# Designs tried in a protein design chat: VH-VL binders against q20498r280to473. Part 17

Target 1, 194 residues: q20498r280to473
Amino acid sequence: LELTDLYMRTGKKVPVIVEKCCASIEDQGIVTGIYRQCGIQSNIQRLRAKFDSGAEPDLHEFGQRDIYSVSSLLKQYFRQLPNPLFTYQAYPKLIEAFEKEDSLSEKVESLRFSLETMPEAHYRTAKFLMEHLTRLCKSKSLTDMTSKNLAIVWSPNLFRPPPTLNGADTHLLSGLNVHTAICDFFIENSESLF
Short names: E, the ipSAE of ESMFold2; O, the ipSAE of ESMFold2 at other seeds; V2, 0.75 times the mean of E and O plus 0.25 times the DockQ between their complexes.

## First folded at step 5 (VH-VL; framework fv_relatlimab)

Design w5 (at its last look DockQ between E and O 0.91; V2 from the best seeds 0.00; counts 0 for: pae O 7.4 > 2)
Fold by ESMFold2 at other seeds, look of step 5:
Structure w5 (fold): chain C 194 residues (1-194), chain A 120 residues (1-120), chain B 107 residues (1-107)
Amino acid sequence: as target 1 above (194 residues)
Amino acid sequence: QVQLQQWGAGLLKPSETLSLTCAVYGGSFSGYYWNWIRQPPGKGLEWIGEIDHSGSTNSNPSLKSRVTLSLDTSKNQFSLKLRSVTAADTAVYYCARTSDIVATDYFDYWGQGTLVTVSS
Amino acid sequence: EIVLTQSPATLSLSPGERATLSCRASQSISDYLAWYQQKPGQAPRLLIYDASNRATGIPARFSGSGSGTDFTLTISSLEPEDFAVYYCQQHFDWPLTFGQGTNLEIK
């Protein structure tokens, strides 16, 4: 289910799975390698099934035994969105704005404008996630996860080039490098971007 | 206080479908995973699969293609079907309970067991 | 899948003796290991979960220890009713798996 459709059906600004997982990770996930280390597959699948059924799982209990299943589930959720969090439609504008050789303030302004063109569900969810990751960076001495480290593990789940782009291997590899860089920039500058 | 009671046909011919039912007494049906485990005569235990109150299932990959798990919430019952049985499926079959708390898949209550014999 | 190997296959002891049963996992399973007792014609009975926690109603002579890959069930002073087959089971991930059993028999 696309984010816009979910928002229209539920009326919720941010998907409940995103809100609950982020809160759980901020509560219990200040641990080594959060978002880098994998959770146990059975825990991930069971959590996903509970959210899919509309249940309200007790993530405190799950986090006590395997917080990495909560962080893995959250990444999986974004990776499996039909339209990525940073939509196919906004993707070219975001990449262009980020790669332009501008001052920091001009880059922030261009990216903010492009982000604001996204559907409301995507914008509000992106704001929520980026602010969550920014807050986690305050704990990098405990987690060993810098903004760059978070961007490395997060960017593959957030950006996908539109299927209509030319698919040359060199083209795709360049896009992957920029995905990490733009994701790192979003984490470091979320307060000014959103 | 919780009691699991199971039943089903104990003698099958090859290619038939094994069908067992387990009823739950003296406790909540929700908040748990409901499991089937089997034990061939004189051998160890093999987990077959689980089902929760929402109908979500997970099965042992070695059996998944032949296993169907179901539940009847109105009767506090859950069931196992195993298609296309052979002599290798001869075993005592148990139903058992696990908590729905993460990583607590140990079986605290067991049914009495049902011997299923597949003869050719 | 996670393979559990129990040793010894058979342990012959007398009442009053100390029994030590081993279970080794093919990969780390943290402390997610349970122990069961099974007597002929009966369903297994849960003894220990989370490697060291006794289930409700299990006598204090039963204790479990270990983490990672190596686990031990200890029965400090054997009672006549303790002679049975013992299984370990990992509750770490799917598929849930059991060891092949240790037969604790009376000498």
Scores: ipSAE 0.098, ipTM 0.678, lowest interface PAE 6.1, mean pLDDT 89
Fold by ESMFold2, look of step 5:
Structure w5 (fold): chain C 194 residues (1-194), chain A 120 residues (1-120), chain B 107 residues (1-107)
Amino acid sequence: as target 1 above (194 residues)
Amino acid sequence: QVQLQQWGAGLLKPSETLSLTCAVYGGSFSGYYWNWIRQPPGKGLEWIGEIDHSGSTNSNPSLKSRVTLSLDTSKNQFSLKLRSVTAADTAVYYCARTSDIVATDYFDYWGQGTLVTVSS
Amino acid sequence: EIVLTQSPATLSLSPGERATLSCRASQSISDYLAWYQQKPGQAPRLLIYDASNRATGIPARFSGSGSGTDFTLTISSLEPEDFAVYYCQQHFDWPLTFGQGTNLEIK
């Protein structure tokens, strides 16, 4: 289910699964390698099924036993979105704005305008997630997860080139490694971008 | 005091379908996974699969293609079907309970067991 | 699939003796190990979960220890009713798996 469709169905701009998982990670997930280390597969699948059924599971108990299942579930949720968080539609503009050789303030302004073209559900969820990751970076001494480390594990789940760009159109794509760089930039500059 | 009582046909011919039912007494049906485990005569235990009160199932990959798990929530019952049996499926079959709390997949209550023999 | 290997296969002891049963996992399973007792013609009975926690109603002579890959069930002083087959089971991930059993028999 796409984010816009979920918003239209529920009236909530940020999915419950995203809110609950982020809160759980901030409560219990200040641990080594959060988002890098994988959780137990059966726990991840069972948690996803509970959220898909509309339940609001008690993530405090899950986190006490396997917090990495909560962080793995959240990454999986974004990876499986039909339209990525930063959307196929905004992707070319975001990449172009990021790669343009200009000042930091100009780059932030261009990216902000491009982000604001996204549907409301995507914009609000992106804001929520990036602010979560920015807060989490403040605990890097306990987690060993810098903004760059978070960008490495998160960017594959957040950015996909539109299907029409896959392997053929190089004018809109300078390379797949740019996804990590733009993700790192979003984490470091979330207050200015959103 | 939770009790699991199970029943079903104990003698089958090759290629038939094994069918067992387990009823839950003295406790909540919700909040748990309902499991089937089997034990060939004189051998160890093999987990077959689980079902919850919503009907969601997970099965051992070694058996998944032949296993159907189902439930009847109005009767607090759950069932196992195992298709295309062979002599290798001869075992005592148990129903058992696990909590639906994450990482607590140990079996605290068991049915009495049903010996199923597949003739050779 | 996580393989559990129990040792010894058979342990012959007398009442009053101390029994030590081992279970080794093919990969780390943290503390997610359970122990069961099974007598002939009966369903297994849960003894220990989370490697060291006794299930409700289990006598104090039963204790579990270990983490990671190596686990032990200890029966401090054997009673006549303790002679049975013992199984370990990992509750770490799917598929749930059991050890092959240790037969604790009377000498």
Scores: ipSAE 0.115, ipTM 0.682, lowest interface PAE 5.9, mean pLDDT 89
ESMFold2 (binder alone), look of step 5: mean pLDDT 92; pTM 0.945
ESMFold2, look of step 6: ipSAE 0.035; ipTM 0.639
ESMFold2 (binder alone), look of step 6: mean pLDDT 92; pTM 0.946
ESMFold2 at other seeds, look of step 6: ipSAE 0.036; ipTM 0.640

## First folded at step 6 (VH-VL; framework fv_relatlimab)

Design x1 (at its last look DockQ between E and O 0.87; V2 from the best seeds 0.00; counts 0 for: pae E 5.9 > 2)
Fold by ESMFold2 at other seeds, look of step 8:
Structure x1 (fold): chain C 194 residues (1-194), chain A 120 residues (1-120), chain B 107 residues (1-107)
Amino acid sequence: as target 1 above (194 residues)
Amino acid sequence: QVQLQQWGAGLLKPSETLSLTCAVYGGSFSGYYWNWIRQPPGKGLEWIGEIDHSGSTNSNPSLKSRVTLSLDTSKNQFSLKLRSVTAADTAVYYCARTRDIVATDYFDYWGQGTLVTVSS
Amino acid sequence: EIVLTQSPATLSLSPGERATLSCRASQSISDYLAWYQQKPGQAPRLLIYDASNRATGIPARFSGSGSGTDFTLTISSLEPEDFAVYYCQQHFDWPLTFGQGTNLEIK
């Protein structure tokens, strides 16, 4: 289900699964390798099924047994979006803004403009997620997860080049490298970007 | 307390469909997974699959192509169909319950078992 | 698929003796292991879950221990009714799997 369609059905700009998983991670997930370590597959699938049923599960008891299933589910949710969080439509503009601009302030301004072109549900969900990851970086001494480490494991789930940009060429390979760099930049600068 | 009672035909020919039903007393479907497990004569136990009150299922990959799990919430019943049986499917079949909490897939209540024999 | 290997296949003891049954997992399953007792003509009975927690109504002579890959069920002093087949089962991940059993028989 597309984020805009979910927003229209529920009236919530940020999906319940995103809100609840982020809250659970901030409550119980200040642990080594959060988002890097994978949860138990059956737990991930059961949590997904609960959210798919429209239930609002209490993640406290789930997190006590396998918090990595909560973090794995959240990454999986974003990977499976039909239009990625940072949308196919915004993707070329985000790449251009990040690669072309020389100064920090100019890069922030250009990226902010491009981010604001996204549909409201995508913008609000991106803001929510990036602010979550920024807060999580404050616990890197406990988790061993820096902004760069988080960007490595998160960027494949957030950016996807449009099908017309895809191909077996140098730009596709370069795009994968830049996804981590942009993601790291978003995590480090979320307050200025959103 | 919760009680599981099961029934179904116990003698089949090869290629037929195994069909078993389990009735749940002392509770509803909510908050639990309802399971089928089988045990060939003199052998160990094999998990077949699970279903919850919403109709969501998961099955053992080794059997998934032949397994259909279903439920009737109005009767507090759930059912197993196993298609295209062979002699290898001869076993005692059990229904059983697990909680739908993470990593609590241990079976606290079991049906009485139904021996299904596939002849020929 | 997580394979559970039980040993010994058969354990012959007398009432009053201590029984020690082993279960080894092909990968770490944390403490998500259950033990069952099964007597002829009956459904399995849950004894232990989460490696060491006794199920309701299970006598204190039954205890479980272990984590990771190696698990043990101990019966501290065998009663005549304890001679049965015992199965371990991992409740870590799908498909849920059982060991092949240990037959605890009277000497």
Scores: ipSAE 0.151, ipTM 0.689, lowest interface PAE 4.7, mean pLDDT 89
Fold by ESMFold2, look of step 8:
Structure x1 (fold): chain C 194 residues (1-194), chain A 120 residues (1-120), chain B 107 residues (1-107)
Amino acid sequence: as target 1 above (194 residues)
Amino acid sequence: QVQLQQWGAGLLKPSETLSLTCAVYGGSFSGYYWNWIRQPPGKGLEWIGEIDHSGSTNSNPSLKSRVTLSLDTSKNQFSLKLRSVTAADTAVYYCARTRDIVATDYFDYWGQGTLVTVSS
Amino acid sequence: EIVLTQSPATLSLSPGERATLSCRASQSISDYLAWYQQKPGQAPRLLIYDASNRATGIPARFSGSGSGTDFTLTISSLEPEDFAVYYCQQHFDWPLTFGQGTNLEIK
């Protein structure tokens, strides 16, 4: 289900699964390798089924046994979005603005305006997620997860080049992992970008 | 105290469908996974699958193509169907309970067992 | 699939003796291991969960230990009613699997 369609059906601009998982991670997930370590497969599938049924599972009890299943589920949710969080439509402008050789303030302003072109559900969910990851970076001494570490494990789930954009294929094949770099930038600068 | 009572036909011919039902007494039906486990005579135990109150199921990959799990919430009952049985499906079949919390898949309550014999 | 291997297959002891039963997992399962007792004609009975926690109503002579891949069930002083087959079961991941059993025979 597309984020915009979910918003239209529920009236919530940030999906319940995203809100609940982020809150759970901030409560119980300040642990080594959060988002890098994978949870137990059966736990992940059970949690997913609970959310898919419309139930509101008690993530506190789940997290006490396997918090990595909560973080794995959240990454999986974003990976499986039909239109990625940062949308196919905004992708070329975001990459172009990020790669342009500009001052920091000019880059922030260009990215900010490009982010604001996204549908409301995508914008609000991106803001929510990036702010969550920024807060987690304050606990890197406990988690071993810097903004760069988080960007490495998160960027594959957040950015996909449009299938019809020839330029995007060229960027991916250059050997430059721009998705990690832009994700790291978003985590480090979320206050200014959103 | 929770009690699980099970029933179903115990003698089948090859290719028939095994059908067993388990009723839950003295406890909540919600908040748990309801399981089937089987034990061939003189052998060990094999997990067949689980179903929860919402109807969500998970099954042993070795049996998944032949297994149907279902529930009847109004009767506090859950059922197993195993299609296309052979002599290899001869076993005592148990229903059992686990908690609806991750990593707590140990079976605290069991049904009395039903011997199902598949003639060759 | 996580394979559990129990040893010995058969253990013959007298009342009052200590029994030590082993279960080895094919991969680390943390402490997500349960032990069951099964007497002839009966369903299994949960003894131990999470490797070392006794289930409600289980006598103190039963204890479990281990983590990772190697687990032990100990019965400190055998009673006549402890004659049975014992199974370990991992509750780490799907499919849930059991060991092949240890037959504890009492003279």
Scores: ipSAE 0.115, ipTM 0.683, lowest interface PAE 5.9, mean pLDDT 88
ESMFold2, look of step 6: ipSAE 0.067; ipTM 0.658
ESMFold2 (binder alone), look of step 6: mean pLDDT 92; pTM 0.947
ESMFold2 at other seeds, look of step 6: ipSAE 0.105; ipTM 0.677
ESMFold2 (binder alone), look of step 8: mean pLDDT 92; pTM 0.946

Design x2 (at its last look DockQ between E and O 0.73; V2 from the best seeds 0.00; counts 0 for: pae E 8.8 > 2)
Fold by ESMFold2, look of step 6:
Structure x2 (fold): chain C 194 residues (1-194), chain A 120 residues (1-120), chain B 107 residues (1-107)
Amino acid sequence: as target 1 above (194 residues)
Amino acid sequence: QVQLQQWGAGLLKPSETLSLTCAVYGGSFSGYYWNWIRQPPGKGLEWIGEIDHSGSTNSNPSLKSRVTLSLDTSKNQFSLKLRSVTAADTAVYYCARTSDIVATDYFDYWGQGTLVTVSS
Amino acid sequence: EIVLTQSPATLSLSPGERATLSCRASQSISDYLAWYQQKPGQAPRLLIYDASNRATGIPARFSGSGSGTDFTLTISSLEPEDFAVYYCQQHFDWPYTFGQGTNLEIK
């Protein structure tokens, strides 16, 4: 389900799965390699089934046993969005703004403009996620996850070039490098961007 | 207290379909996975599969092509069908319960067991 | 799938002795291990879950320990009713699997 359609169905600008998983990670997920390490596959599948049924599972008890399945599920959720979090429509503008602006202040201003043109559900969910990742970076001494480490594991789930711009099979350096770099920039500058 | 009571035909010929049913008494049907486990005479236990109240199933890959799990929520019953049986399927078959809370897939309540014999 | 190997296959002891049963997993399963007791003609009975937690109604003489790949069930002082077959079971991931059993017999 597309984020805008979910917003119209529920009235919630940030999906409940995103809110609950982020809260769970901030409560119990300040652990080595959060978002890098995978959870137990059966736990991920069962947890997904509970969210898909409309249940709001109690993640406190769950996270005591397998917090990595919560983080794995959250990445999977974003990876499977029909329109990625930063949208197909904003993708060329975001890449152009990131690559062409030289000064930090001009880059932030151009990116802010492009981000604010996204549908409200995408904007609010992006703000929520980036602020979560920024807060998580403050615990890097406990997690071993810097903003760059988080960007490496997160960017494949957040950015997808439109089919007309890239096709089915992208070159590794082109897609991975720029997506990681812009994701890292978003995490490092979330307070000024959103 | 929760009780699981099971029944079904105990004597089959090769190639027939094994069919067993388990009824749940004294507890909620929702909030759990309902399991089948078998034990050949004098041997260990093998998990067959699970079903929840929504009809979602998972089965042991070694048996998956022959296993059908189903439920009747109006009667608090769940069933196992195992197609194309052979002598190797001779076993005591148990129904059992697990919680649907993640990482709690141990079996706290068991049915009484049903011996199914597949003749040659 | 995750293979559980129990040892010994048969353990012969007298009432009052301490029994130590081993279960080894083919890969790390954290603490997602359960122990069951089975007497002839009966369904298995849950003894221990999460490697070390006693199930409701299980006497204190039963204890479990271990994490990762190596797990132990200990019966501190054997009672006559404790002579049975014991199985370990991993509840880590599908398919859920059992060890082959340890027969605890009187001798």
Scores: ipSAE 0.006, ipTM 0.595, lowest interface PAE 8.8, mean pLDDT 87
Fold by ESMFold2 at other seeds, look of step 6:
Formats: structure tokens, C-alpha cells, sequence
Structure x2 (fold): chain C 194 residues (1-194), chain A 120 residues (1-120), chain B 107 residues (1-107)
């Protein structure tokens, strides 16, 4: 289900699964390699099934046994969005703004403009997620996860080139490792970007 | 006290479909996974798959292409179909319960078992 | 797939003796291991879950230990009803798998 369709159906700008998982991670997930270590596959799929059924499971129980299943589920949720969090439509503008601007202030301004073109549900969810990741970076001594570490594991789940891009262009953009770089920038600068 | 009672045809020809049913008494159907496990004569146990009250299923990859799990909530029953059987599918088949609590996939209640023999 | 290897295949003891049964996993499964007892013509019976927790109604003579890859079931003083086949089962991840069994028989 598209993020904007979910917003229209529920009235919630940030999906419940995102809110619940982020809260659980901030409560129970200040552990080594959060978001890098994978949860147990059966736990992930069963937890996903509970959310898909419309239930709001108590993630304290899941987190007590396998917090990595909660973090894995959250990444999976974003990876499987039909339109990525940073939409196909905004993707070229975000990449252009990130690569072309030389000064920090100009880069932030250009990125803010491009981010604001996204649908409300995407913008608000992106803000929520990036602020969560920024807060998590404060615990890097406990988690061993810096903003760059988080960007490495998160960027594949947040950015996809539009399907209509030339195959050569798609390979060039991916080969530049730009998704990790822009994700790291978003985590480091979330307060000024959103 | 929860009780599982199972039934189904005990003798099959090759290529037929194995069909077993398990009825659940004395407990809630929701909050659990309902499983099938088999044991070839004189051999160990093999997990076949699970189904919950919503109809969600997971199956052993080694059998998944031949397995269909189903339920009837109005009767508190769940069923196994295993297609295209061969002599290798001869086993005692058990139904069993696990909790749907995370990482509690041990089987606390078992049916009495049904011997299914596939003729050569 | 996680392979569980039980040893010994057969253990011959007398009532009153201590039985020690081993289960080794092909990879770490934390403490997500269960033990079952199976008597001829009967379904398996859950004894131990989470490596060391006794299931409801299981006598104190049964104890489990271990984590990671090496696990042990101990029966401190064998009773006549304890002679059966014992299986370990990992409840770590799909597919859930069982060991091949240890036959505990009367000498």
C-alpha cells in the first residue's frame, strides 16, 4: 500500500508501524549493531503479519526476545513501499541538489525545497524517521552505529531510481554510492532540513 | 485443558493427495499457530508447516510446493493437504500447537498421530 | 537450515542412574532449544523449552542446560517411566528442526 493512500485511509501522517517501531528501538534497541544486525526471519514475518492484519502489536514483547526483528521489519516496510519514502518524483531533484551545491547552507536550502515537493505523508514520515536516526546517533558508543553506519544500512531501503531511467543512468547513479552519502547528510542535518 | 484430535485416510496410492484434519477442543483458536509434524517409521521428526486463525501460513521449504494448510474457524479445525505423495511420505503425522508469542515455537500440545502409508 | 546432532544414539542405563543427553547445533541458536520425550505409540511430550525451563508438570529430575551450539538434557535419577526416545528441537528460526533422537533404554 502507497504511503499517501494509507494516510488518506487512516488520517495519520506517519504510519503506525513506523511510530511503534521507532519508539520500540529508542526504548529497547540501544544495543550493538541496531539496524545492522538482522533479526530472526520467523519473528520478522510473524510481526509483519500482525501489522498487516490491522492489529497494533505490543512491541515490548517482541523487543524483549529479538529487538533486531523490530528494526529489520522497519527497514523492510520502507523497502517494500511502492513509491519509496524519498519518492521517485523527488529523486532526481534530491540527487541534483545534493551533488551540485557547494556550501552547506545552499545545499540545505536546495534540499529543503525538493523535500517539500513530496506528498505530505512522505514528508512527515521522512521527518519522523530522520529525526529518529539522528537521536539514535547520540548512542553510538553503545550501538557502534554512527550516522554513516546507519546510512549504509538504511539508504537501500529509502531510495530507488525511477523505473523509467535509462539502464546506464541507473548504474552510474548507483555506482557513485550517492544514496549512502545523501542519507548520511539527511541524518546529520535533519534538524535544518525538515 | 486443550486437546487435539486428528483424523484422515491412512492408506494412499502414489500421486494421491494426503488429507488430514485436526480439531481443537478446550481452548482458544486465536493466539496460537497450528502445526503439522511428521515422523517416518523409526525416524525422527520433520516440521511441515503452520497456520494461524487469520489463515496466514508458513511451510517447510522442502515441502512447500506440495503443502496446502487450511482452517475452519467455525469448527475449530485445521487441515493438511500434501499433493503427489510417494512412499517417502509414509509417516505418522501429528498436529501440534505453538504459542504466537515471539520465539516460543516449541510444541506444547500434540494430537494422537495418524499413520499414513503410501503403497509402493 | 539448522542441523541438530544428538549423542549418543543409544544410552543404556538402569533406574536410579543419571542420564546425560547431548544436542549440538550447526550454528548458534542462542537458548532457543526444546527437549521432548516420546514413548512407543505416543506423541512427543514437551519437557524443556528455552534450553533450561521445565514445561508444566515436568518433574524436577529433568533439567536442561546450554546455549549457543551445545546443549544438554540431564535426568538426575532415572525412574522406570523415563526410558524413551528423546529429541531436541530448535525454535530459533524456520524451518524448525529436530535432532535424530537418543534412545534411552533399560539395561
Amino acid sequence: as target 1 above (194 residues)
Amino acid sequence: QVQLQQWGAGLLKPSETLSLTCAVYGGSFSGYYWNWIRQPPGKGLEWIGEIDHSGSTNSNPSLKSRVTLSLDTSKNQFSLKLRSVTAADTAVYYCARTSDIVATDYFDYWGQGTLVTVSS
Amino acid sequence: EIVLTQSPATLSLSPGERATLSCRASQSISDYLAWYQQKPGQAPRLLIYDASNRATGIPARFSGSGSGTDFTLTISSLEPEDFAVYYCQQHFDWPYTFGQGTNLEIK
Scores: ipSAE 0.070, ipTM 0.662, lowest interface PAE 6.3, mean pLDDT 88
ESMFold2 (binder alone), look of step 6: mean pLDDT 91; pTM 0.937

Design x3 (at its last look DockQ between E and O 0.12; V2 from the best seeds 0.00; counts 0 for: pae E 8.2 > 2, placed apart)
Fold by ESMFold2 at other seeds, look of step 6:
Structure x3 (fold): chain C 194 residues (1-194), chain A 120 residues (1-120), chain B 107 residues (1-107)
Amino acid sequence: as target 1 above (194 residues)
Amino acid sequence: QVQLQQWGAGLLKPSETLSLTCAVYGGSFSDYYWNWIRQPPGKGLEWIGEIDHEGSTNSNPSLKSRVTLSLDTSKNQFSLKLRSVTAADTAVYYCARTSDIVATDYFDYWGQGTLVTVSS
Amino acid sequence: EIVLTQSPATLSLSPGERATLSCRASQSISDYLAWYQQKPGQAPRLLIYDASNRATGIPARFSGSGSGTDFTLTISSLEPEDFAVYYCQQHFDWPLTFGQGTNLEIK
């Protein structure tokens, strides 16, 4: 299910699964390698099934046993969105704005403009996620996860080039490197971007 | 105290369908996974599969093509069907409970067991 | 599929002796291991879960230990009622699997 369609169905701009997983991780997930370590597959699948059924599972119990299943589920959710979080439509402008060697202030303004063109559900959910990741960076001494480390594990789940750029060549590899860099920039500058 | 009671036909011919039912007494039906496990005579235990109160199932890949799990929530019952049986399916079949809490897939309550014999 | 290998296959001891039963997993399963006792004509009885936690009503002479791939069930002083078959079971991932059993018999 697309984010805009879910918003229309539920009236919630940020999906319940995103809100609950982020809250759980901020409560119980200040642990080594959060978002880098993978949870147990059966735990992830059972958690996903509960959210898909419309239930609101008690993530405190799940987190006590395998907090990495909560973080793995959240990454999986974003990776499997039909339109990625930062949308196919905004992707070219976001990449262009980031890759130009502008001053910091002009880069921020150009990115902010492009982000504001996204549908409301995408914008609100991106804001929520980036602010979550920014807060987690304050705990890097406990987690060993810097903004760069978070960007490495998160960017593949947040950005997909449009289908017309899906071949394996140097341009695709360059795009993957820029995805990490732009994600890191978003994490470090979320207050000025959103 | 939770109690599991099971029943079904104990003698089958090859190619028939095994059908067993388990009823749950004295506890909640909705906070658990309901399982079937079998034990061939003189051998160890094999997990068959699970079903929750909403009908979601997971089965052992070795048996999945022949297994159907079902439930009747109005009666607090769940059932196993195993199609196309052979002599290799001769075993004691148990129903059992696990919690729906993550990583608690150990079986705390068991049915009494039903010997199913498939003639050769 | 996670394979559990129990040893020994048969253990012959007398009441009052210490029994040590081993279970080895084909991959790390953290501490997600359970132990069961089964007597003839009965369903298995849960003894230990999470490698070392006794289930409700299990006597203190039963203890479990281990993590990763190597696990042990210890019965500190055997009672006559402890002679039975013992199974380990991993509750780490699907499919759930059991060891082949250790027959603890009276000498």
Scores: ipSAE 0.018, ipTM 0.611, lowest interface PAE 8.1, mean pLDDT 88
Fold by ESMFold2, look of step 6:
Structure x3 (fold): chain C 194 residues (1-194), chain A 120 residues (1-120), chain B 107 residues (1-107)
Amino acid sequence: as target 1 above (194 residues)
Amino acid sequence: QVQLQQWGAGLLKPSETLSLTCAVYGGSFSDYYWNWIRQPPGKGLEWIGEIDHEGSTNSNPSLKSRVTLSLDTSKNQFSLKLRSVTAADTAVYYCARTSDIVATDYFDYWGQGTLVTVSS
Amino acid sequence: EIVLTQSPATLSLSPGERATLSCRASQSISDYLAWYQQKPGQAPRLLIYDASNRATGIPARFSGSGSGTDFTLTISSLEPEDFAVYYCQQHFDWPLTFGQGTNLEIK
């Protein structure tokens, strides 16, 4: 289900799965390698089934057993979105703004403008997620996860080149280092971008 | 092959504390959750609670205020205490195992059961 | 908590017949449903987990099916040792809960 459709159905600007998983990780997930370490596959599947049931599950007991399944499921959720969190429509503009601008202030302003073109559900969910990751970076001495480490594991789940841009002329817009770099920039600058 | 063997006092008066112990033989203690389940005579089964080898517990909310689960890792044993018993606590009590590789689980190995009778 | 309702309460059949036992959950539990057999004076014996997976050592005549709220246990051809009480148990959420049982008795 697309984020905009979910928002129209539920009235919630940020999906329940995103809110619940982020809260669980901030409560119980200040642990080594959060988001880098994978949870147990059968636990990830069971947790997904709890959210698919439509209830708003309490994650306290589940997170006590396997917090890495909570973080794994959250990444999977974003990877499986039909339109990525940073939409196909905004993708070329975001990459261009990030690569072209030399000064920090101009880069922030250009990116902010492009982010604000996204549908409200995408914008609000992106704000929520980036602010979560920014807060998590404050615990890097306990987790060993810097903003760059988080960007490495998160960027594949947040950015997908549009099908209409696939081909020889899109390789500079879709290079793997640029996705990590822009994700790291978003985590480091979330307060000024959102 | 895993075996669970349980023991404890079988006859109690109201307000006393039920105390049962289960010993684990022939298998790993550290890779599982250890459970207590009870069955009133001629009736169905009720889950009481679970404990892992690190001492983390989860109990049925209906009983939680009266339940204490504990373990002794050096002896591969785990225990149930149920405070302030009444006639409603008369049941066969079982210890049982679930896997810690999944959240919420089924019970693959069971103790032999201990009948606990609470009489006035 | 999740309530499981078993039907029928008693099922009277003869050896060689097919038995079908039902379990209904008060909410969707996906396929997180187990079945147990219990004979007098004995602990329950695990038959089926995850709705349809036979536990180790369980004969092929036992099969489970269902998902969501409606589940069945089928015994394709009853043997004399199959006459017992059968319980379903959900392993979807805490507290873990059991159905009230179906007594499968010899006709």
Scores: ipSAE 0.012, ipTM 0.618, lowest interface PAE 8.2, mean pLDDT 88
ESMFold2 (binder alone), look of step 6: mean pLDDT 92; pTM 0.946

